# VH-VL binders against q54j48, part 1

Scores and structures below are computed, not measured.

Target 1, 248 residues: q54j48
Amino acid sequence: MEELIEENNIKIGVLALQGGFKEHVEMVKSIKHCFSECENKYKYSIIVQEVKSVSDIKKLNPHGIILPGGESTSMAIIASSNNDGENIFTFLKEYIKQGNFIWGTCAGSIMLSNNVDGQKVGGQSLIGGLDVLISRNYFGRQIDSFETKINLNLKFSKNNNNSILLENFEAIFIRAPAILDVIDKENVEIIGEYIVTKKDGTKEKVITAVKQNNIIASVFHPELTNDNRFHQYFVQLVLNNHLIKIKI
Unless a header shows other numbers, all headers, positions and changes below count from the first letter of the chain; Kabat numbers aren't used for antibody chains.
F, E and O are the ipSAE of ESMFold2-Fast, ESMFold2 and OpenDDE, as the mean of both directions, binder to target and target to binder. V2 is 0.75 times the mean of E and O plus 0.25 times the DockQ between their complexes.
[cut] stands for letters that were removed.

## First folded at step 1 (VH-VL; framework fv_refanezumab)

Design r6
Fold by ESMFold2-Fast, scan of step 1:
Structure r6 (fold): chain C 248 residues (1-248), chain A 122 residues (1-122), chain B 112 residues (1-112)
Amino acid sequence: as target 1 above (248 residues)
Amino acid sequence: QVQLVQSGSELKKPGASVKVSCKASGYTFTSYAMNWVRQAPGQGLEWMGWINTNTGNPTYADDFTGRFVFSLDTSVSTAYLQISSLKAEDTAVYYCARESYLGWSYYGMDVWGQGTLVTVSS
Amino acid sequence: DIVMTQSPDSLAVSLGERATINCKSSQSVLYSSNNKNYLAWYQQKPGQPPKLLIYWASTRESGVPDRFSGSGSGTDFTLTISSLQAEDVAVYYCQQYYDTPTFGQGTKLEIK
């Protein structure tokens, strides 16, 4: 039974320290049919669990992790503390380096970015790995949160040579960061863009989602909508990666 | 460990300008927003605005547009408030206070400077 | 602007007794998408800067004694000190950060 569980399940961990982690868990659980129906050679079940420690991650042994993010003070305390000699963000750096998939959304996208706008040392990230320039609070305190529909160009694993245009995706921006530029233009693929009208009336094009190999980042909150297609996309990337590993 | 230290008190004549400094230490300066809050003698707290320490972009409350300028020197982890064309009603203690702006959730101002008294009189 | 109104303006309470301070906002500070009330409470002692006590209406800041608690949602909020200590003499302010931040006028708490 343990062999079958390990062989035929895709396990997703959701970092449950601060932020919208429960909403992410529910969105992954809402993926009822696509993977069972779409996978014609193997039938995989999706297991999703909250993870709060290195011990939780080791117990689950997830194929992919979602980082919803949280308040900088709480996240920094967790990142800098070692309980029983283990630090979760140090562990995640190695988790990513080993080729496991990770998706950071909103605050999570900042934690994964190598370069944060305005920082003297080119970026103070808790985890790093993503070669983009991100602004922490691009939309500002005084710019209202907003909801809009955007188009996303979903990029899959190169081994599957697939891409899908996702139209009319509901995106919620809550005083959100924005990806201002791609540093590694060869390896970072742009998934989403948006034209922002600032309070001074100027318009600027910003990047709202990217993929760099096994790192996915988005600045909107898909977990607050009824549209699970971005969660579906992430789980599909994780499944594709797993299938490649077992074939190798 | 984490602290904000402000410049000393100022006594100015109407029409002069003043520049108050707020030096941060014990944390990554650009990871937290910096707010400015004013308190006139015997009165309550009044939020003036904030500056994004990561981008350098200031935002002012409606009552504090024009004569008030927020700026930064990230190389020395210092925020500044400049007030031009000083008026008697600008007499107040001016506080800097940091606030988290990471992600979609904000919480209150957790670390405050000791305050800078600016007195405007002839 | 969201107007914050505190009551009472001043309060005298005996040592060890319960102190209750109320705060009303002119419109809701509850953000439905994350179910958080964007409301904080601050303590200001004479000659000192304000100190954050409570954020998101009911979450106690690290290092703040358990006798302090916040409650309420939407437009009506309360700060409670369950057993008043001498060091609690201060002016207390509520503050919303749902939109352009605004403070209440303050409540002065004194020992009877």
Scores: ipSAE 0.000, ipTM 0.407, lowest interface PAE 17.0, mean pLDDT 80

## First folded at step 4 (VH-VL; framework fv_refanezumab)

Design s35
Fold by ESMFold2-Fast, scan of step 4:
Structure s35 (fold): chain C 248 residues (1-248), chain A 118 residues (1-118), chain B 112 residues (1-112)
Amino acid sequence: as target 1 above (248 residues)
Amino acid sequence: QVQLVQSGSELKKPGASVKVSCKASGYTFTSYAMNWVRQAPGQGLEWMGWINTNTGNPTYADDFTGRFVFSLDTSVSTAYLQISSLKAEDTAVYYCARGKYFSYLDVWGQGTLVTVSS
Amino acid sequence: DIVMTQSPDSLAVSLGERATINCKSSQSVLYSSNNKNYLAWYQQKPGQPPKLLIYWASTRESGVPDRFSGSGSGTDFTLTISSLQAEDVAVYYCQQYYSYPTFGQGTKLEIK
């Protein structure tokens, strides 16, 4: 007979507790093309929705989740006190362990980090999973925000040594964290770096984006620009993972 | 003053279990990784692994999987090393040490001698 | 795992003379992202825990006498004691923290 052709959706959840979640939703919706051979080859459509609770996540059953920027302490409090009965951060720890993709931006990158420089006892709750050392407000109070263009070296599967250079990406840093170090240099892949000129005139290189298997972190706000290429990258990673999972 | 104080020496029979404690004071316990290092009599230093004091997640060196368990009680700023099914070859001084980046080790406990004899 | 090899295994030096201890890693411990060498040196006296002397290959820990210095980059590192004192009798260990930590086998320093 005839071949069965089915439309499939890649579902992305955006955690809508605080920060730029609406901007992230709009950026994902603005994706017109995939980074590689996605042109009708896999016949997938992208669905993106806000999620505010464990119940929302379970209902959507997303293939990937974006944790946006914002005030991380406030997000942790809202997550723990939300009227869901289940702790969202505990759920996300399990979601990550099951191999689902997650991307944290700015405050979200802090929440995904295993180690936060200067963390006080009784401080902010973390999801964890990412083997980096991150500083919450590295760039300091004198620079509330700055904008610059950076190059990102986008990494895919660890078994695939292919990478894509994303040139002249507009990066917005708002009281930004910085990744100071990576613990597992074999499994944590550096996507972005930035050279900071310190007060004494010396230069220091800091990490601005990384990938560790199914965890992506960035310290800038791509959702505040008109450049959706980093969102395209995340969706492509999610799609690749989904295709692997359904392989016969 | 930053210090790590470990529990006292242990004498155990093969097959027994031991739990060594390491109590931190003088700093924020959850701000630094806690590392464990073994030194067999007359031998050098062997890194066993670390535990993230904020998340509770342990990482073990390849030679220290299975019988060795790192744990925490953050309410009393204490890290623990448990060794099950003790063997004579486990006889050693066990050190806890505070790690930066996460594993250059700036503050060390005094060490706990575990002796396993038949 | 990165293998750390020290030389010599033992060293005897007269009081007031210079002592040098070498450490070699099986692969580079220089991280290109931050241009830092993930290499530390420790001193261990009998019956005592190790004491951190040097980190980042050449940064002296607070309270460590300035006669101790570290040098080197990539795979080859040296600990130097410029003028040996009696209290410096100890075993010295190098350690990498570029990946999961590993120690050298130790160098025993004795007075000649």
Scores: ipSAE 0.051, ipTM 0.617, lowest interface PAE 5.2, mean pLDDT 84

Design s37
Fold by ESMFold2-Fast, scan of step 4:
Structure s37 (fold): chain C 248 residues (1-248), chain A 119 residues (1-119), chain B 112 residues (1-112)
Amino acid sequence: as target 1 above (248 residues)
Amino acid sequence: QVQLVQSGSELKKPGASVKVSCKASGYTFTSYAMNWVRQAPGQGLEWMGWINTNTGNPTYADDFTGRFVFSLDTSVSTAYLQISSLKAEDTAVYYCARSRYFSYGMDVWGQGTLVTVSS
Amino acid sequence: DIVMTQSPDSLAVSLGERATINCKSSQSVLYSSNNKNYLAWYQQKPGQPPKLLIYWASTRESGVPDRFSGSGSGTDFTLTISSLQAEDVAVYYCQQYYSYPTFGQGTKLEIK
């Protein structure tokens, strides 16, 4: 039953406060093979479910959570208005502190960042934890939306021998933020970058994806493509973490 | 015109408290961290910490925990440094300086505030 | 924290001659992910706040004369003034921003 499923499954929750969550659910469901250096000596099934409250998260008890793209201000307001009197963002902050994996994409990447460029004090609430400086709608001042190919260096550990290079990964940017700076360079690893040409012809390199221990952030929308390899990467990180916790 | 303007010099007795202000103008206050840097007479520069001007969260260097408090009044684009239980060794020029955290370094500095602690 | 050590503590150079100031960090300030050295140089004249001269180890701040240049990578850095002018008399500081900022002890530059 549920107990047997609980013991043999990797559970992924997708925060369903705004649009984009269904595409993430479909991408996780489409995973046939995990993209991994792990030998995977144990057979696990992947369960993915939408969650929209602390009660939903507690019921599912997920090993990892995806925070999808959307409007971060609306998401923060909805999260703060939880019916049980429990703030979803406060719960997620503790979830991360307990060593559980979380991936924020687009608006989700903003919510996980400790420092948001131009955000007012006392304004939108953040989950925090990720030691980067992120800028809202960075590309929207220059272009609203675009699709391009980027290279991603997927990190499983700080040892470069355990990384996987994804070349020509399709990345969709929709009024996207950009990570401008890494604060904790000992713990934050850059996964993706993009060179933007500014109005005056100068080129600026921005960061598009990072990993800090159990926190993953990306500013593009992989859920809107046919390439589930970034979702495979996240699930593999979750599985690796689970295997460490239950190791005898 | 981007500038940081600090409050005037202070002469205090040991055990007193002092509050130094740093008023920013000409840029979006909340887009930059505000650093505090100390320089004792005839000595070099010493980073005390910074405050996130967006969240109000301070970070202190190890030598500057306890008696030192960083705070903000975002309505007037002003950062504050408060030192309690003043000691003679606190005598120094205190600078505020902005940075984009770990980017570029500190590009705009206040003129400095001399705090003298003497009996 | 990262310790920054400058050499020499003081330096006297004749007008028009080259001045070189060295800075060493206790650990690398090169961030391999973006290939940048998180190292800045500042000039401080008596009674004035520090002025940023160089960032990213070798990028000159706007408005800074081209006689000032920075070089080096990882743990060893140099500030060079190619032809010393009278207005260059100051104390020069290196500073890392790879981690929480730390400054070198300063190098006092005087005219010989």
Scores: ipSAE 0.272, ipTM 0.673, lowest interface PAE 3.0, mean pLDDT 84

Design s8
Fold by ESMFold2-Fast, scan of step 4:
Structure s8 (fold): chain C 248 residues (1-248), chain A 121 residues (1-121), chain B 112 residues (1-112)
Amino acid sequence: as target 1 above (248 residues)
Amino acid sequence: QVQLVQSGSELKKPGASVKVSCKASGYTFTSYAMNWVRQAPGQGLEWMGWINTNTGNPTYADDFTGRFVFSLDTSVSTAYLQISSLKAEDTAVYYCARVGFYSRSGAFDYWGQGTLVTVSS
Amino acid sequence: DIVMTQSPDSLAVSLGERATINCKSSQSVLYSSNNKNYLAWYQQKPGQPPKLLIYWASTRESGVPDRFSGSGSGTDFTLTISSLQAEDVAVYYCQQYYSYYTFGQGTKLEIK
């Protein structure tokens, strides 16, 4: 019975080292439907929990993890100091290598990136894995926070088919990073873009969300809106991966 | 200020191993990937693969799997190329090259001077 | 893999005259997301490492003389040297960096 119950659960961990994690937990809890590919016909339940340590992650054994926004440098310091002999970021590097799904939003997107513009020698530790160049504070200062509507092209299929267009998705940018370039254009799929007008009047297209296999990154804060569709997308990817691994 | 300095030339016998180094200075080592490029005598440039300097994860071009290993020592800002079970056809100049993202967006903006590896009996 | 093909294999041009080198990719290296061509040109002199001349098909690297220019989009690209000087004798390589990296076979430029 325990085995049957365990087989029918999708577990999501939310890294709770800084603010924003409670909003992500509530968004995942609000999911009543998955997107069209699986329709939850295997009757999977979604379990979501905050995780603060390697011990928490091991106990939960999540199928996917969300890395919320906040200050990436502060999160790295907290991760290093809050574990008795186990480093969370080292654990997450291995978690990703094993094919488990991870989604970083805002500061989380910085932590997953392989190349960070202006990163100093011996600076902030990163998890890595995502082959992009990201700028930490592209849109300026806290006062430059803004809201806009963007279109997102969501990729679900193992064959890069079955994409879903989310039109007029409300995106909130708070001291937001921007993805400036994709290093591996074959494996990194662009989900969202935004055209920014710079102070000199020139326009630049920046990337706001990407998918690279089991790594999802976004530079906006969907957890601060009433729209859980991006959370639905992530959970659907996690479920699809789980079903493939157990060959249901 | 940016420099990539490679180790000196090597003369090896078939079946031996060689380890070439590429020491970076003048920039944040982990912000740029390191590529390896081979040039056999009188031939063109051939991309071997790259290593992510932040994660340590290597990617090899199809012709360079098995005997070739990319590694790092981030504490000294150095990338390494190791070739095992050397063959005569491995005779070449081996270059390291940084991926430039700030102003060159993915082109190889800085190169090491090259390391000649000669494999002869 | 994206295959890069240069033409001609070798060129002889008189001092002060125009040199033109062509490069063709087996698939488009234009990235729709930012409308940039991921194509670079390198110069290699004997005994030296390659030197970046042009990136994004047409942007000249800092310190490269104005006589060097790049043009083209998608699959067909050209490097032009408007007035050849003695120091320009070298092998020139195109490179795509759209999907990892591949180089053309090189074009040897010599003085007539």
Scores: ipSAE 0.013, ipTM 0.524, lowest interface PAE 8.0, mean pLDDT 83

## First folded at step 6 (VH-VL; framework fv_refanezumab)

Design a3 (at its last look DockQ between E and O 0.45; V2 from the best seeds 0.00; counts 0 for: pae E 8.4 > 2)
Fold by OpenDDE, look of step 6:
Structure a3 (fold): chain C 248 residues (1-248), chain A 121 residues (1-121), chain B 112 residues (1-112)
Amino acid sequence: as target 1 above (248 residues)
Amino acid sequence: QVQLVQSGSELKKPGASVKVSCKASGYTFTSYAMNWVRQAPGQGLEWMGWINTYTGEPTYADDFTGRFVFSLDTSVSTAYLQISSLKAEDTAVYYCARVGWYKYSGYLDYWGQGTLVTVSS
Amino acid sequence: DIVMTQSPDSLAVSLGERATINCKSSQSVLYSSNNKNYLAWYQQKPGQPPKLLIYWASTRESGVPDRFSGSGSGTDFTLTISSLQAEDVAVYYCQQYYSRYTFGQGTKLEIK
């Protein structure tokens, strides 16, 4: 049996300031390395670690980062930046530009969005990078928290038909935002949608998850379910990208 | 009422730099993206790019990378366009224009009056 | 990049008559998720900035006279002025905002 090559190790960082970071870590630990369609013949390992600062991220040097949800997460990030002496937003912006993968959940998705509907001056800072319009606490205006079944079309490549449809995926929304529109419709792929029935009885379609190159966002909390397929999706994307980079 | 007021006309020599300002009023500046549009004399409208007024992140059209810089001063609700290493072909009227995001719209609903930049030896 | 092509480049119409300007996009600007056409029309008079007339292909901006109307879907769009007025002399531009922004080359509308 061939030994694991260090270069084949996939490292995932979970920002562990606030929110469901523990749940994300556990989900990543529980996942299979590949979906059934994975053709990787090389041995690799998945390493997941909590990160709390820029220094932690640099030390881990992850191939992907998960940004957990919770409105307080943004505040925690700001506070962390002040303590660490290095702005984590600036770092993550560069991290994304370098082609590393990032996945924002709930509040994390807001932080990754380039445009926030109804944003206030002096409000939560954004990392940016995702060309969508997202509404803060969209569901909170109608429904505080709820669970439902949604369909997810997991896109592995923009240039091919390599996708996996997850039907009836359990989605947990907690005062969740909603993606209202895709700005860059050429590069942003819609992974999930949901038809919302408002209090007045009107219906509105919202986007629940998107992928733009190395950026993924979901407004729901897959980490709070027993279904780790979305985490598998994220890890698979990271893996695929890594394999390309190492020319495997 | 929403207003975008731009700085006055500029006459520059080739190789010089110019900075055009666009001051917004009548709305929350950081809630709407700002676009820049160029119009050469007698020519059509050309989208240059936009800037996220909340994050400050600029996006440039392919033809407007390098010498063109979008920036903000949110304290005075002002967007800036800086052009360096000016060329004769940069002679044009430059417009700032707000994009409306209400109900997911991306159209340019309010425009500045335009700033003529003339580059001549 | 989505290319916008207007026709004609110039148009002369008599007062009170109908003016029609066409705009074609190199690809569809209809967004399937919301079934909206990401297409706008602008009017630009000499020495003035463009003015928004129509958005979502057919919705008039506030304050725009009823004689202006937009129609079309997908890749083919039309701006119609039902009864041309003297103040309507201008250059008109279509614009897609489906994928970033692109303008048509403009149509100069004059009185015959």
Scores: ipSAE 0.029, ipTM 0.578, lowest interface PAE 3.7, mean pLDDT 87
Fold by ESMFold2, look of step 6:
Structure a3 (fold): chain C 248 residues (1-248), chain A 121 residues (1-121), chain B 112 residues (1-112)
Amino acid sequence: as target 1 above (248 residues)
Amino acid sequence: QVQLVQSGSELKKPGASVKVSCKASGYTFTSYAMNWVRQAPGQGLEWMGWINTYTGEPTYADDFTGRFVFSLDTSVSTAYLQISSLKAEDTAVYYCARVGWYKYSGYLDYWGQGTLVTVSS
Amino acid sequence: DIVMTQSPDSLAVSLGERATINCKSSQSVLYSSNNKNYLAWYQQKPGQPPKLLIYWASTRESGVPDRFSGSGSGTDFTLTISSLQAEDVAVYYCQQYYSRYTFGQGTKLEIK
């Protein structure tokens, strides 16, 4: 007896308040394969859509959301704008708590962080949930923007050895933040790091990407390259989570 | 220069409550978690938990859930420890301590002077 | 739940002699992603708050005399005072900050 092959619609929302959301949409659309050898075992399609409001998010009902890079203060203001709508950041806090996947890039990673270095009293609104310390403009103080190659250790589960090493991944840093410290080492996994040579010639490792369960953060802009493998990684995580949920 | 200044000693009866303050200066208050540490007379140090000074979200050590409440007033860079339904066993010096401020640090680099809370009938 | 165990509970050492305090954790406090040991040492003199001496297992805090040194990795750590001074009479605590925070029970150091 041959089982029907289930179709699995993977719905990805890209928050389109400000910044590089169009580039993220195009990168997700360009995905033709995933990292898992299970690609041909489960039939799936990827639906990606810009979302600008809580209403948009509810209509799409996405399995994962991408928070693009951009200007974090402007994004927070737009999310909280005076109208009859709901506050997007408040909704996203609950979205994350429900186990849905979220990936913040650059400014998006700042918005997801629980701790921001040098924050003044009365600072901008954040979503939170990611237990790291992040510096808003770390690379801006060093070099305004640059491109370099980094290694990424893509992790799918913390309890086994299913990780994939991406060597020489092209990373674009634009006045980028850096993750300075991991606070919850039991739940936060380091995916990427970079060695910074300071002005006095000393070298320091900084963290450029992490995963905390359903929260992914990266400080570089993969959406501005020709390499969609980080977007493939996010979609694969979303697919894996979806498959677990439907297999009660 | 970093300084943590705590409120003065307290003498309380069982069943009362107390609120200890810890005023920070010389650094950006919301960039570093604040920890609370207890030391009963003649005893060692007990970590009570910490509060995220940016979000206000507390985390309590297992033995300190319930009667112990961490809070903040970020407008005056002050952390608070409130203890309700005081018991004789709560007699101790209570310290606030900042998590380290260097970029990859999590150690407790600056400590308040301590607040003695005495609970007796 | 990382338990920190110090030895000895009390130690008497002659002035100018070497003092050694051991600290053992119930599980590793080495974070392999950054290769750092999340261990600190504190000194507490009578009537004073604790003072940070050593962090990252072996890094001396600014202003701490170089007679204080920390060593070890993983689960076994040592604080060494190479030449004991009268002002070093205190209780010494180790502390892990790998996952939550826990302190050792303390080691009282006295002049013999």
Scores: ipSAE 0.012, ipTM 0.533, lowest interface PAE 8.4, mean pLDDT 83
ESMFold2 (binder alone), look of step 6: mean pLDDT 93; pTM 0.945

